VHH binders against Protein DOG1-like 4 (DOGL4). Designs and how they scored, part 5

Target 1, 232 residues: Protein DOG1-like 4 (DOGL4), of Arabidopsis thaliana (Mouse-ear cress) (q84jc2)
Amino acid sequence: MSKMRNLVEEKFLEFYESWVIQLELYLHQLLIAHNNNTMSETELRHLISKLTTHHKAYYTAKWAAIREDVLAFFGSVWLNPLENACSWLTGWKPSMVFRMVDRLRKSRVVLVEAQVKKLEELRVKTKFDEQKIEREMERYQVAMADRKMVELARLGCHVGGESVMVVEAAVRGLSMGLEKMVKAADCVRLKTLKGILDILTPPQCVEFLAAAATFQVQLRRWGNRRHYVTHS
Key: E = the ipSAE of ESMFold2; O = the ipSAE of OpenDDE; V2 = 0.75 times the mean of E and O plus 0.25 times the DockQ between their complexes.

## First folded at step 15 (VHH; framework vhh_7aqx_2)

Design B19 (from B18 with T106L; at its last look DockQ between E and O 0.77; V2 from the best seeds 0.00; counts 0 for: pae E 5.9 > 2)
Fold by OpenDDE, look of step 15:
Structure B19 (fold): chain B 232 residues (1-232), chain A 124 residues (1-124)
Amino acid sequence: as target 1 above (232 residues)
Amino acid sequence: QVQLQESGGGLVQAGGSLRLSCTTSGFTFSDYAMSWFRQAPGEEREFVGAISWTGDYTDYADSVKGRFTISRDNAKNTFYLQMNSLKTEDTAVYYCAADYWYAEYLEPSEYDYWGQGTQVTVSS
């Protein structure tokens, strides 16, 4: 079933498509850097900075968009079903990145004891923050209406008068709460990312970022292929 | 060493305006979102507003929305709080804060860096 898209969804879809294209370009650069030991630390740091800036741009755009319609980000139309299924509160789950780091460690990344300790501390903190957000979300879940009901309310396809006002007020209240939670989650994501990058050396950062970007791009590709197969 | 220094506070009459500045050093300013907080006597520190890294995104507490404006100049490592239509209730010590990624509802303890604060007094 084709989902009806609103203006916010359309705009963000366009943004995200462009953003992903740029991410793929950066991924290519990261992979080159990772496979080429000739890059200086300065060059590596510059590349890392480009990636962090790219992510900051995403969240800036996201936050602007969620202010208009936070509900659009729950069941995002710009994501395939697989991507959506892997989403935690409109994005990647912060604690997931530690599994990625662990995978890297098992492959070729060598961390010193001090790094391992710091990563563990960060992991604990990240999990704590996730749980805090999840507890808060539980408070809102009982009151959440399905997207269809929200859309119907927006379109005025319901009993008019005072009833409409009540529904709109309720939707606004829920939206405000959800926006708060999404921002909180994003903060944990970004702090976690920052924390990891602060612990890792520039070469390690490049490898981590490459792995993260690869995961994101592959998830999208896999999801798209699966979706295509089921609908072709 | 990381430093955040507020300035521009003082005494002003209700309905008046003030412009606070926060000058920073010791970290890459453009990499941090910046926020203003305030604390009135006997009250808890409360969020006033925040601005994203490039200034493209701002957020404000409902109590100051439409009256206060936050801006930043990354070249000067400084961000600002323009306060218009000041009320007696706006009387407080105002603090600048830095966070790599800010959220509107973060606890004060969760922010990376803080200034020492500047007193703003609005008289009737």
Scores: ipSAE 0.461, ipTM 0.772, lowest interface PAE 1.5, mean pLDDT 89
Fold by ESMFold2, look of step 15:
Parts: C-alpha cells; structure tokens; sequence
Structure B19 (fold): chain B 232 residues (1-232), chain A 124 residues (1-124)
C-alpha cells in the first residue's frame, strides 16, 4: 500500500507514532488540569514543562533526520494527506496559532491589556519572520527552477553518466537549501511558542496547550477517517 | 539576573588548540539552546556553532566544521567550544548566546541572552 520507505522514513515513522501517543496522554492530563480547580501553580508549571519538553524532543529528532533526508518531511509517510496538506514548510504555520489564541480570548480565557498588547507585538513579529522566510523560499524556488531547466536541456543531448551526475547535483542543491529553510521555519515556530507561553499565566498556558494538542490529535483522526476506505 | 561569562581566550599559534567555556547563572540552563558567535574587527557577528538543550543535536558553520567541537555540561551549567587546527582567520572576539528553544539563524537582537565576549588571537 505504501511506497517503499528508506531507513530515515522508517525510523521517523516509529518515532512519530510513539510521540503522538504520548501527546495524547499529555492531552488527557491537560484536560484534567483544566477541570481541576485545586491544582497548584507548581503542578501546572510541571505539566507545562512536560509539554514543552515533548515538543523539544520532536524537534531534536526532526533536525537529526533532516540532515539525512529533508525531502522526507515534504509529503511525510507518517502523516495522513490532510496533515500534509495543512503543512507550511514541514509544520504548523506560526501565524495561524494566533487564531487559536484569539478563540481562547473570546471564551473562558481572560487576558489583561498588558498581555493583549504583548500578544499583538508577537503576532506582528511572527508574521514578519514568516514573510521573510516565504520571500527567501520564493527566491530559492526560482533559482532551482532555472537550474532545473538548464539541466533538462542538457539531458536532451543524450549524455548518460554525465546526466546522472547533473541530476544528483541538482537534488543535493535542492536538499541543502530546503534543510536551511525548514530549520528557519522551525526556529520561527519555536520562538512563537515560547513567546505565547511566556505571556500567558500557567492556567492560561494549560488552556492553550490543551487546545493545540486537541487540534493536532483531531486533525490526525479526521484525516485518517476520511482518507482510508475500510473493507471490514 | 542572568549572566553568561566566556573564558579561556588568549593568544595561540596557528595550528594550535584552545578551549573556551561559557559559565552561566540566573536561568535554568538545561532549558536553553546555546550558540557560539565570533566577530572580527570591521566584520559583522558570525555564527560559529550551536547545540540543542539536551546536547543531542549540534550544527556548525562550514568554515569551522571538522575543526571545532561544541559540547555542554548541564550539571555544571557550562557550555564549551573546543577549537583545533586554529588559523589566523579564526582571530575574533567569541561570544556565547542563549535561546530558550533553538534558533541558530536568528539575528543577534533575537537571542535571549549574550555573554560579554572573550578574545581569541591566532598568530602566524
């Protein structure tokens, strides 16, 4: 059913499946904390730390894997098609997370004016960094397309071993540039996450992390139900 | 108060080795990724290398790859740069920097904390 996977894809699939299972377990803890009016600030900070550590573990594993095969993260075998379709440079789009913050603000989460101001400043910075990355990606894609066109023209002259080397060099160039772009996007994601958690109080951080984990888990569940036809 | 203090700089002959330390206080060191930067006179600050909060991932500038090694000791709140096969082009002020997550390609103003710098001079 699936395309044959290389070793990077097989290893990261195993990692990611385990990582998502643990995220679901943390989601249960976040929901309990949300409903438990007697949890201390220390207990909330401990739970928040578990979530941030879990996310850091994901990026540590990802960065090791992209050094070996960044292309595996564009159309990943460990994600369903809906998850892949929602990806911006191999992950969640940083500016979109503020829609979740806005929804929380309009519901149970009460933010003081100082927090609102800081969140707006962070949103502006996040959008600026996103747009800078998008401009760099556009320049990169144009440059690669131009090089690809030249290589395709050369291949039309029927040079066998030389054609293979030219294609391999183009793929290496694409991979190196994409690795840098993915890393830059991940840095914006991490700065945005940290910024939000620094502005919010511990109970508000629990609400935010619960919402984020719920969205990620639901995206996976909905995509799996819509994607696969069962014959049972 | 957060403090980052570099040490171990000095004068060294080309081809020699030097080990820099960045001792930290005032924050939970294991929660932070750490980076080394350097700045030669008349130049902009240049990325040298970075290490993730657990030490499981490192990255280096091409100009130092294979010659420099970054490590950290979370029990001692200390971050290290081992520099081997030094060249005169490595002469610079070396800075350590901290960022909560890991953001090696950020502009200098985007890092959470900076050290004061230590001079490394490589003589011919």
Amino acid sequence: as target 1 above (232 residues)
Amino acid sequence: QVQLQESGGGLVQAGGSLRLSCTTSGFTFSDYAMSWFRQAPGEEREFVGAISWTGDYTDYADSVKGRFTISRDNAKNTFYLQMNSLKTEDTAVYYCAADYWYAEYLEPSEYDYWGQGTQVTVSS
Scores: ipSAE 0.116, ipTM 0.571, lowest interface PAE 5.9, mean pLDDT 82
ESMFold2 (binder alone), look of step 15: mean pLDDT 83; pTM 0.843

Design B20 (from B18 with S35T Y102F; at its last look DockQ between E and O 0.49; V2 from the best seeds 0.00; counts 0 for: pae E 3.2 > 2)
Fold by ESMFold2, look of step 15:
Structure B20 (fold): chain B 232 residues (1-232), chain A 124 residues (1-124)
Amino acid sequence: as target 1 above (232 residues)
Amino acid sequence: QVQLQESGGGLVQAGGSLRLSCTTSGFTFSDYAMTWFRQAPGEEREFVGAISWTGDYTDYADSVKGRFTISRDNAKNTFYLQMNSLKTEDTAVYYCAADYWFAEYTEPSEYDYWGQGTQVTVSS
């Protein structure tokens, strides 16, 4: 039924709104830590842990929701059109974070040669994993029905007896494949994030996390502001 | 300090069942995703299944889906593998591993903690 589709979207919308509000609060703490030279390494690691725990909470909620309705994450109602346009397989593109690190290097962050070498190795591994996922996505894109056809089949759209069963089986097969692929993409995101945080020192991690949170918050604000101006 | 100890391995006939346990101490178990790996003699270590830090998500290798079930009890700091309908190709040393990020690394050195392994032997 259409209520089952709306229920997943409704639940995750409420979760995501709260999650972003908390991210903004953590961003404030990151910016204070970035501008304050009196914080100990232990205090910085604790702040970094708050951010990693917050991201893990996001993935916990996401993976539970995907089991019920993976297609909700392709063109999500909890994201504005600009945020959706920036998504790669339901999230940020793993290799994009290296461009953020590169921008930080050109501003305040000084990386030693050993860190640069490790980051380049991680970048190559990340791009290889991305390409592997993109090849698999091509297979599912050919098989993918639009969201309306999948929704109608899921709700028993009265197409006919034997034809309905065949359509329902195809939709289930596509959904299971997409769930596996989204999880694989999320795993590459998590490998990349961990790799960067392991290579960077705690102060550098704070700068990176602040930049990442700033980008996400500003993307949401800019997308919402343009929508308001257009329709007001 | 940190300890991961597998138990429950042994010799079993094809078609039989075994339940492995991974008992942990020395770290905050509920903050970590847990993974079962296995390694047969002369082969590379292979992924069996993993469970998220809260238990809300599980992932299995295609070769074991429908036969193996993983679970965790965060109150007891223990991670489990229930193996049913065992086949001779399931013969291996089974390892538990912990990973804070649930990143599913392929390289053993990338995981935070490893157990010592327990032998499972499935006879024809």
Scores: ipSAE 0.369, ipTM 0.697, lowest interface PAE 3.2, mean pLDDT 81
Fold by OpenDDE, look of step 15:
Structure B20 (fold): chain B 232 residues (1-232), chain A 124 residues (1-124)
Amino acid sequence: as target 1 above (232 residues)
Amino acid sequence: QVQLQESGGGLVQAGGSLRLSCTTSGFTFSDYAMTWFRQAPGEEREFVGAISWTGDYTDYADSVKGRFTISRDNAKNTFYLQMNSLKTEDTAVYYCAADYWFAEYTEPSEYDYWGQGTQVTVSS
């Protein structure tokens, strides 16, 4: 079923499409950097900074958009079903990145003991923060309203004027809470990312970022192919 | 050495205005989101408002929304708090804080850097 898109969804879809295209370009650069040992540390740091800035741009846009309609980010129309299924509170689950790091370690990334220790500390902290957010989310789970019902109410299809006002007020209250939780989750994501980048060397950072970007891009591609197959 | 220094505080009558500044050094200012906190006597430190890295995004506590405005000048390594329509309940020590990411709902202890604070007193 094709979901009706609102203005926020349309705008963010456009943004995200462009953002992903740029991410793919950066991914290409990361892969080149990773395969080319001739790049200086300064060059690597510059590339890392570009990626960091790119991610910051995403969250800036996201936060602006969720202020308008946080519900749009639950079941995001700009994501395929696979991407949505892999989402935790409108994004990637922070603790997931540690599995990625572990995978890298098993392949070619060599971490010193001090790095391993710091990563473990960060893992514990990240897990704690995730759980805290999840507990808070449980408080809102029962109160969550169906998006379609909200939309129908806004359109006055099933409820009178006064009823619409009441529903809107309730949704606003709920949305405020959801927005807070989404932002909190994003903070944990960003803090986790920062933590990892601080622990890793520039070459390791490049490899990590390449892996992360690859995962994101491939997830999108795989999801799109599956979606196409199911609807063809 | 990292330094955050608040300025612009003082005594003002209710309904008046003040502009606080936070000047920073020792880190890449443009890489950090900036936040204002305040702490009244006997109260816990509370969030006032925050601004993103480029200034494109801001958020405020409900208690100050519509009255306070945050801005930043990355070229000057400074961000600001414009306080209008001040109330007696706005009396507090105001602190600036920096976070590499955006920590709007994070605990104060999780911020990367803090200023020493500046006193704002609003009289009736």
Scores: ipSAE 0.584, ipTM 0.826, lowest interface PAE 1.0, mean pLDDT 90
ESMFold2 (binder alone), look of step 15: mean pLDDT 82; pTM 0.836

## First folded at step 16 (VHH; framework vhh_7aqx_2)

Design B21 (from B20 with T35S A50V; at its last look DockQ between E and O 0.48; V2 from the best seeds 0.00; counts 0 for: pae E 3.5 > 2)
Fold by ESMFold2, look of step 16:
Structure B21 (fold): chain B 232 residues (1-232), chain A 124 residues (1-124)
Amino acid sequence: as target 1 above (232 residues)
Amino acid sequence: QVQLQESGGGLVQAGGSLRLSCTTSGFTFSDYAMSWFRQAPGEEREFVGVISWTGDYTDYADSVKGRFTISRDNAKNTFYLQMNSLKTEDTAVYYCAADYWFAEYTEPSEYDYWGQGTQVTVSS
């Protein structure tokens, strides 16, 4: 698949390259903290705060970029098979993080009964929020298919001097709806992240954040081997 | 030593405008989403509007949408509410609040820090 970068994609990829480099530096610190039993709770909370601030910076940049052109994010997701398999509405599917939590439990991380109960409640809430978004997205899935066909026809019909104002209005309406859906999905991602970090102890948060950062770095490395645009 | 101080409240005629400010100290302002809430006598605090950590996302209660505008100046650690076309129903104590997360921003219980409030009174 050939990927042409528009201006929004070019600017966000520049941001994302720097953001992932910094994430990899934080991953190194997370792995040291994971293997080192001499760090205080205060030091662990400081490291966790760096990671949460870093993730919030990602969403800040993303929301600015989708305001300019949300469709740029959907195109890049569709062109990378590995990222496509792990992506849902321009990012990780919120409920997927519970697979990381489940893996931590299988590695004999001790979760007390109260934590397990709260994590299951959060999982159910996350699934409910996802299903609500998926039902609303069904309306935009039809519009997205129509926009894809209109975009292809637009490329083929520009020689004939057809009116682009009608096409542009339809694309603008679709873009506004997709922006709202992406922001709603991002809010579910933030709610799920907050919920997990609130339930886990600081050492458990470090392990979770290390797993999440590892996953993102691996997706980036895969995308670079295929020269695809990447996402979180 | 976290402080949020609202200012700019007062008496204003219906249809008029008012600008509220929230000056903050004791925390890293750019790490927090900022919101305005209001409370009329005998009622619970209700959401007015929120602005994300650096200002790239805003949301408003339907009752104020189109009339109120939120902004922030991270260099001054200050958060603003521009209130236009004021109605008597807007009479309330207005509170600024800070939330580390931008997740459930309409829920007062999710906020980390609160100001003491500033009275806005809209006369008919």
Scores: ipSAE 0.332, ipTM 0.678, lowest interface PAE 3.5, mean pLDDT 80
Fold by OpenDDE, look of step 16:
Structure B21 (fold): chain B 232 residues (1-232), chain A 124 residues (1-124)
Amino acid sequence: as target 1 above (232 residues)
Amino acid sequence: QVQLQESGGGLVQAGGSLRLSCTTSGFTFSDYAMSWFRQAPGEEREFVGVISWTGDYTDYADSVKGRFTISRDNAKNTFYLQMNSLKTEDTAVYYCAADYWFAEYTEPSEYDYWGQGTQVTVSS
């Protein structure tokens, strides 16, 4: 059965659909740039900037939306089940991108020793940050099972006006914690992306971004083929 | 050369208001999230608030939420901190900072650019 969507879900779904379309356009440009060794460094940097700006736009929209309803992002109705299955705290797992970098190394990309070292340092840091967030998330999850969840469970059995107020208060409290966690995770994502792009040369950045965008787009396509998803 | 310059600081009585400005140059202002920090004597530098690249998103420390407001004017390469209902505990040097890849939990050391700071003193 189709789930009823709230206003936040609907709005973000619309945004995300448009955002993905634009991402595909940028992906096309990235691929052209990658295959055509005719672009100047300035042109490549410009293209990279367009992509980074595009990603920043996503997070701005996301942060605005999670302020309204962070729980919407833990369901992420705009994603198919495969995309959701690959989601870590409402987005891509930061450490995953290093796999993409590794794949680049196995292909045509030649990284110098200094780059490899920096990437490894970044990988270690990213993993550490992820673990820290996971520990905090566990703390929140455990804390949720205390008074607030007990109240929710109790109220689930008894319908009343006062009960509704208690539930709402409990949900608000939880949501505030979750919002912080999501933002923390996004911080790690952005730092990781920044770190990688700072280490790579412009041509390498283009290749990396193309790979990342390709993966995202393909994941969506693969998921949609396996699971029928109806979007507006 | 990158420059961030704070202004508007000074002495104010508790309950009063101040408006700080941070004027920037040497980088594409509209590409950076802008933040305010403050540091009281003997204390660590603490986050005050942030505004996103386009100005569509803002967030604040709990200690200043509801009292402080951040805004920006990209045409003037300037962003602001409106401080209302000031308290003695708001006394500090206020710094502006810029970060291209900002999220709320970015460490101060990870910001791209910093101002020199402006003194704000709130008297009883």
Scores: ipSAE 0.610, ipTM 0.835, lowest interface PAE 0.8, mean pLDDT 91
ESMFold2 (binder alone), look of step 16: mean pLDDT 85; pTM 0.862

Design B22m (at its last look DockQ between E and O 0.76; V2 from the best seeds 0.00; counts 0 for: pae E 7.1 > 2, grease 24.3 > 24.2)
Fold by OpenDDE, look of step 16:
Structure B22m (fold): chain B 232 residues (1-232), chain A 122 residues (1-122)
Amino acid sequence: as target 1 above (232 residues)
Amino acid sequence: QVQLQESGGGLVQAGGSLRLSCTTSGFTFSDYAMSWFRQAPGEEREFVGAISWTGDYTDYADSVKGRFTISRDNAKNTFYLQMNSLKTEDTAVYYCAADYWFAEYTSEYDYWGQGTQVTVSS
């Protein structure tokens, strides 16, 4: 699927490609750390810090880009259709990561009762925050169909200069709201991630991050196999 | 112990400038995004602006955009709010806050300062 890309899309595409490459490198390190129980806690924490820093870099770039064109992220031409299909407000759905944590529990990872309790509390909170954002998002989406927009839709192809101005104003308004919602969603993502990492031990964090990164990388690979994506 | 201490507040005439500082301790400053909030009497606490971990990204409330600037010095564990072209409506207690990410859009903040009074007279 080939789309005409604007400057924001092109720049972020380039960034994201590089970012993913680096993520794969970190994934490799995480896997090594996970499989080799010889790393010290300090070393593990350092590796975890690298990953968190890497994610911070992503969101810094994203937030800069969405300020210019938030709509670009709702198309996300740098993602394949499978990745896009799994996206919630331009990224991963926060509550999804708890599935990954559950997987850890089914593996060799033993969570103590206190950890389990905290994770459940975090899960509940995350779900609540997601729902709140979804409600607000719905408000923006519904508000787009105001009287003016409905009238413009009725006019169909008989759109004059004034109507174009009205549409542009409406789109700008929507974009501002969308930017707010995207940032809010990102905050929930990051808070959720932080929450999980704070609950888990360093070895558990490494395993979790490895699982998350693996999922992201594999999702991209699977999607690319099904739908050929030209990134450059 | 985590501490956030605001300073630089005071009385200023409309059109004037103030520079607030927030000095922090007890946590890794560079790991946190920093935000300014303000609360006027009888009003809700409102977001003023925020700065990312490295200072590469800033965001401001529309009411202060173009007049206020946030910066940070990670080596000094301090971040700042430069307030120019002050208006009477800018009168409030200004709070600094720390969040692991971006505090503007989160309902929970990790750390708060005690606040500093800013009064803008006509």
Scores: ipSAE 0.313, ipTM 0.702, lowest interface PAE 1.5, mean pLDDT 90
Fold by ESMFold2, look of step 16:
Structure B22m (fold): chain B 232 residues (1-232), chain A 122 residues (1-122)
Amino acid sequence: as target 1 above (232 residues)
Amino acid sequence: QVQLQESGGGLVQAGGSLRLSCTTSGFTFSDYAMSWFRQAPGEEREFVGAISWTGDYTDYADSVKGRFTISRDNAKNTFYLQMNSLKTEDTAVYYCAADYWFAEYTSEYDYWGQGTQVTVSS
């Protein structure tokens, strides 16, 4: 009859739609702060804190959902096809944010030499961590394939020759491995974001966060083949 | 200066219970995720459990799940570990750790406490 969306997918779809709407509201605040030369450092830090809190809330909800069904996050129903095509282990590739920092440097943001050096160090560390995750994922997949082949050969490869215990263990191993890899990737994403925000001044952080939120909102709007116009 | 101070360690019989506390100062506690680690002599630090900024998400090492409970009180700037059904293999120095971004499966935390000894006897 019809494909039933599981409870994890239904719950996270509702959460994600609300989360993106709130991100759009924070984007409006970031754009106002960008145009307002009279905002104090305290006001800017408060706004930056709202954005970091919003991202922490996303990961808290995601990690709870992953405990129930990590596979729902590979080809997510709450993302459009363009958003899904941009995923690396269920999210943005951590190093992609440096392309955004580079674009800001070309336009309006002036970075001092010490900031540039720290950003390069962070970029190298981020890339190193990405490569470690990719290597571990490859080793896990090879080990899983080898174990499945050995168990199938042992059981004679007949449909009725497989044991429930072997199949059940393989499913648990896949889910546990994917959960570990997704959380590792999320850790790199969060540490990279923190690193960038620690290096940038508060006005520079507002510009970075505005650019990041703009990209995410526009990717969703473009992928849905709709244009949303905000009048205020 | 950021300071993390563990307390509540001591000697306890196997099967008993113990409650550790981590008091903090020098940073905004509610902005940090908190974790417990432990280290036996001659071994590397081992993850015990972690709790998110608001306390809404917790995770535990398999070896302690069902026996240990982590909690935090952001109003008191204090982080707790309730240890029940203790075993001799739980003997270690226990450390609290804080990180601005939750890092559940890594030991790369921003701040570490001084440690408190827990000894479980037969």
Scores: ipSAE 0.058, ipTM 0.561, lowest interface PAE 7.1, mean pLDDT 80
ESMFold2 (binder alone), look of step 16: mean pLDDT 83; pTM 0.842

## First folded at step 17 (VHH; framework vhh_7aqx_2)

Design B23 (from B21 with E104L; at its last look DockQ between E and O 0.75; V2 from the best seeds 0.00; counts 0 for: pae E 6.9 > 2)
Fold by ESMFold2, look of step 17:
Structure B23 (fold): chain B 232 residues (1-232), chain A 124 residues (1-124)
Amino acid sequence: as target 1 above (232 residues)
Amino acid sequence: QVQLQESGGGLVQAGGSLRLSCTTSGFTFSDYAMSWFRQAPGEEREFVGVISWTGDYTDYADSVKGRFTISRDNAKNTFYLQMNSLKTEDTAVYYCAADYWFALYTEPSEYDYWGQGTQVTVSS
C-alpha cells in the first residue's frame, strides 16, 4: 500500500533538490549583477556561463536517467503537482520561454529593432519545431495502435511466462519511443535557450536568466505552499 | 584559434578494430559536447555518437550501437572513438565535431567546430 520510489526516482530526486538549491544561489548572484553597475562584461559573461553550465548539468543527468526509466519523468516525484501540471513532454514548453523575453521589454530594457526582429524569427522557428514534435507524437500514437501491438498487449494480460515476455517487449518499445520524443523536446529547449542568449547582450542575458530563474523558484514555492496547506 | 585534429584512421579488415582520436585546442574542452560524424562517398554526413561535457552521458546511432564506444579525457583535451567489429559499411571519412550547447540528433550544419576528417577503410 505505501510504496517507495524506485532507484531512478530516488537518485534524481536527490540530484534535483541539490540542483534547485544551486539555481537559487545563482539567482542571488544574477540579482546582484542586475542591481549593480560595477561588473565588467567579462564578469557578466562568466556568470552567464555558470548558468548555462548549470542547465547543461541538468540535461546530462536527465538523459542518463531517462535511459533507465523515461516514465519517471511523467509525473515526477521531485516536482510538486503544479510544476508537473505545467510540463510539456517532461519540461518547460520552449515557446513559452518568450514570456521572459516579453518581461525584458516591460522592464524598460531597450531592445534594438535588430534584436526584436531576430527574437521574433526565433519565436516562429521554436513554434515550428514544437509543432514538428507534436506531429511526431501523433504518428507515434498511431503506430502504437497497430494491430500487432494491441494483440501483444492483450496477450500480456494473461499470467504466464511467454505472455510476460511479450508484454515486456511491448513496454520496452513504448519506452524507446517516449525517450526519443523527450530527447527531441530537450533539443528544442536547448536550441531556443542558445538562440535567446546569442541575441541578447550580456546585461540583457543576466536580466533574462534572472527572470527565468525567479519564475521557476516562484512556481515551486507557490506550488509547495498550496500543497502543504492542503495536506496539513 | 580553435583546432580539432583527427588521427588513427586507416585500412582494417572486416571484424577488426580501430581507435580514432580527436585532439583539441583553442577552447575550454570541458565546456563542449563532442560528437563523431562520418561521410561515405556520395552520402550526407551521418551522426555516429556523442558524449556530454563531463563524459557522463553517451548516445550512439543505431547502426553502431554496441560496436563503437566514445570516451573523453578532459585533462588531455582529447576525445576518442573505439570502433570494434568493423563492417565494410563503416568505410567513411570520420569527423569530430564540437558543440557548446549540443542538441541531440541536430543537423551537422549547426555544430560549432569541425575537424578535417580521417579516412577509415574496411576491407572484406
Scores: ipSAE 0.049, ipTM 0.513, lowest interface PAE 6.9, mean pLDDT 81
Fold by OpenDDE, look of step 17:
Structure B23 (fold): chain B 232 residues (1-232), chain A 124 residues (1-124)
Amino acid sequence: as target 1 above (232 residues)
Amino acid sequence: QVQLQESGGGLVQAGGSLRLSCTTSGFTFSDYAMSWFRQAPGEEREFVGVISWTGDYTDYADSVKGRFTISRDNAKNTFYLQMNSLKTEDTAVYYCAADYWFALYTEPSEYDYWGQGTQVTVSS
């Protein structure tokens, strides 16, 4: 059974498809920059700025959409099953990006001791913040079995005007809690990204962003192929 | 040189309204999320509200939600804080702040640039 998409899902799907296309274009530019040692620092910074602006656009759209329907982002229809499986609270897991940083260290990228130290500090902080959010999520999930949810379940069995209002109120309450958690998660994502980019040099930033974009694009590509094979 | 300049502060009676402005220069305004903070005497600086780069998203502290509104004019490099239904507890120095990344943060340490502040006094 094809899950009926609501208006928020449809709109965000369209947005995301376009956003990914643009990301691929930027990825191409990042790769060129990475392979071109003749680019000036100013040019590199400009490219980095384009990418950061692109990410800002995503979160702006996301936060607008979650205000309307945060539930749409839990089981995102615009993502394939692989992408969804890799999602943590409607996005990438912040601590995951440090694996990409580690990969940079193993590549041609030479990090000075001061950078390494700062990255480790950031890693610890990121993990701590991530765990805080997870604890809040656990608390929220436990609360799902509270009186409000019981009432929601009870009322869901009956159709009536007053019942509908109560159910809607309950759903709104739940959604508000989820929205807060999603925003908190996004905050950690953005802080982590900011932290990394502040520590790295412009060339290193380009390489990191290229790696991140590559991962995202490939994950989508691989997931789409697998999904198509499974459902064909 | 980066500059953020607050204006519009002053003395107002409880229940009254004020509109603060923050005019910026020295950086690409549209690339920054903008926030208002305030600090009362003897208190820590606290988050008031934030507006995203394009103005499509706003968020407010619970203490001011429904009373305060933030807007921005990127063409004028200026953003605003409309304060309605002011209370005595709103008395503080109000600061504007800029963050290149979206400041969902209530923590002042995450912001890149700050204004000098403007005094708002709400009398009973």
Scores: ipSAE 0.531, ipTM 0.802, lowest interface PAE 1.0, mean pLDDT 90
ESMFold2 (binder alone), look of step 17: mean pLDDT 83; pTM 0.847

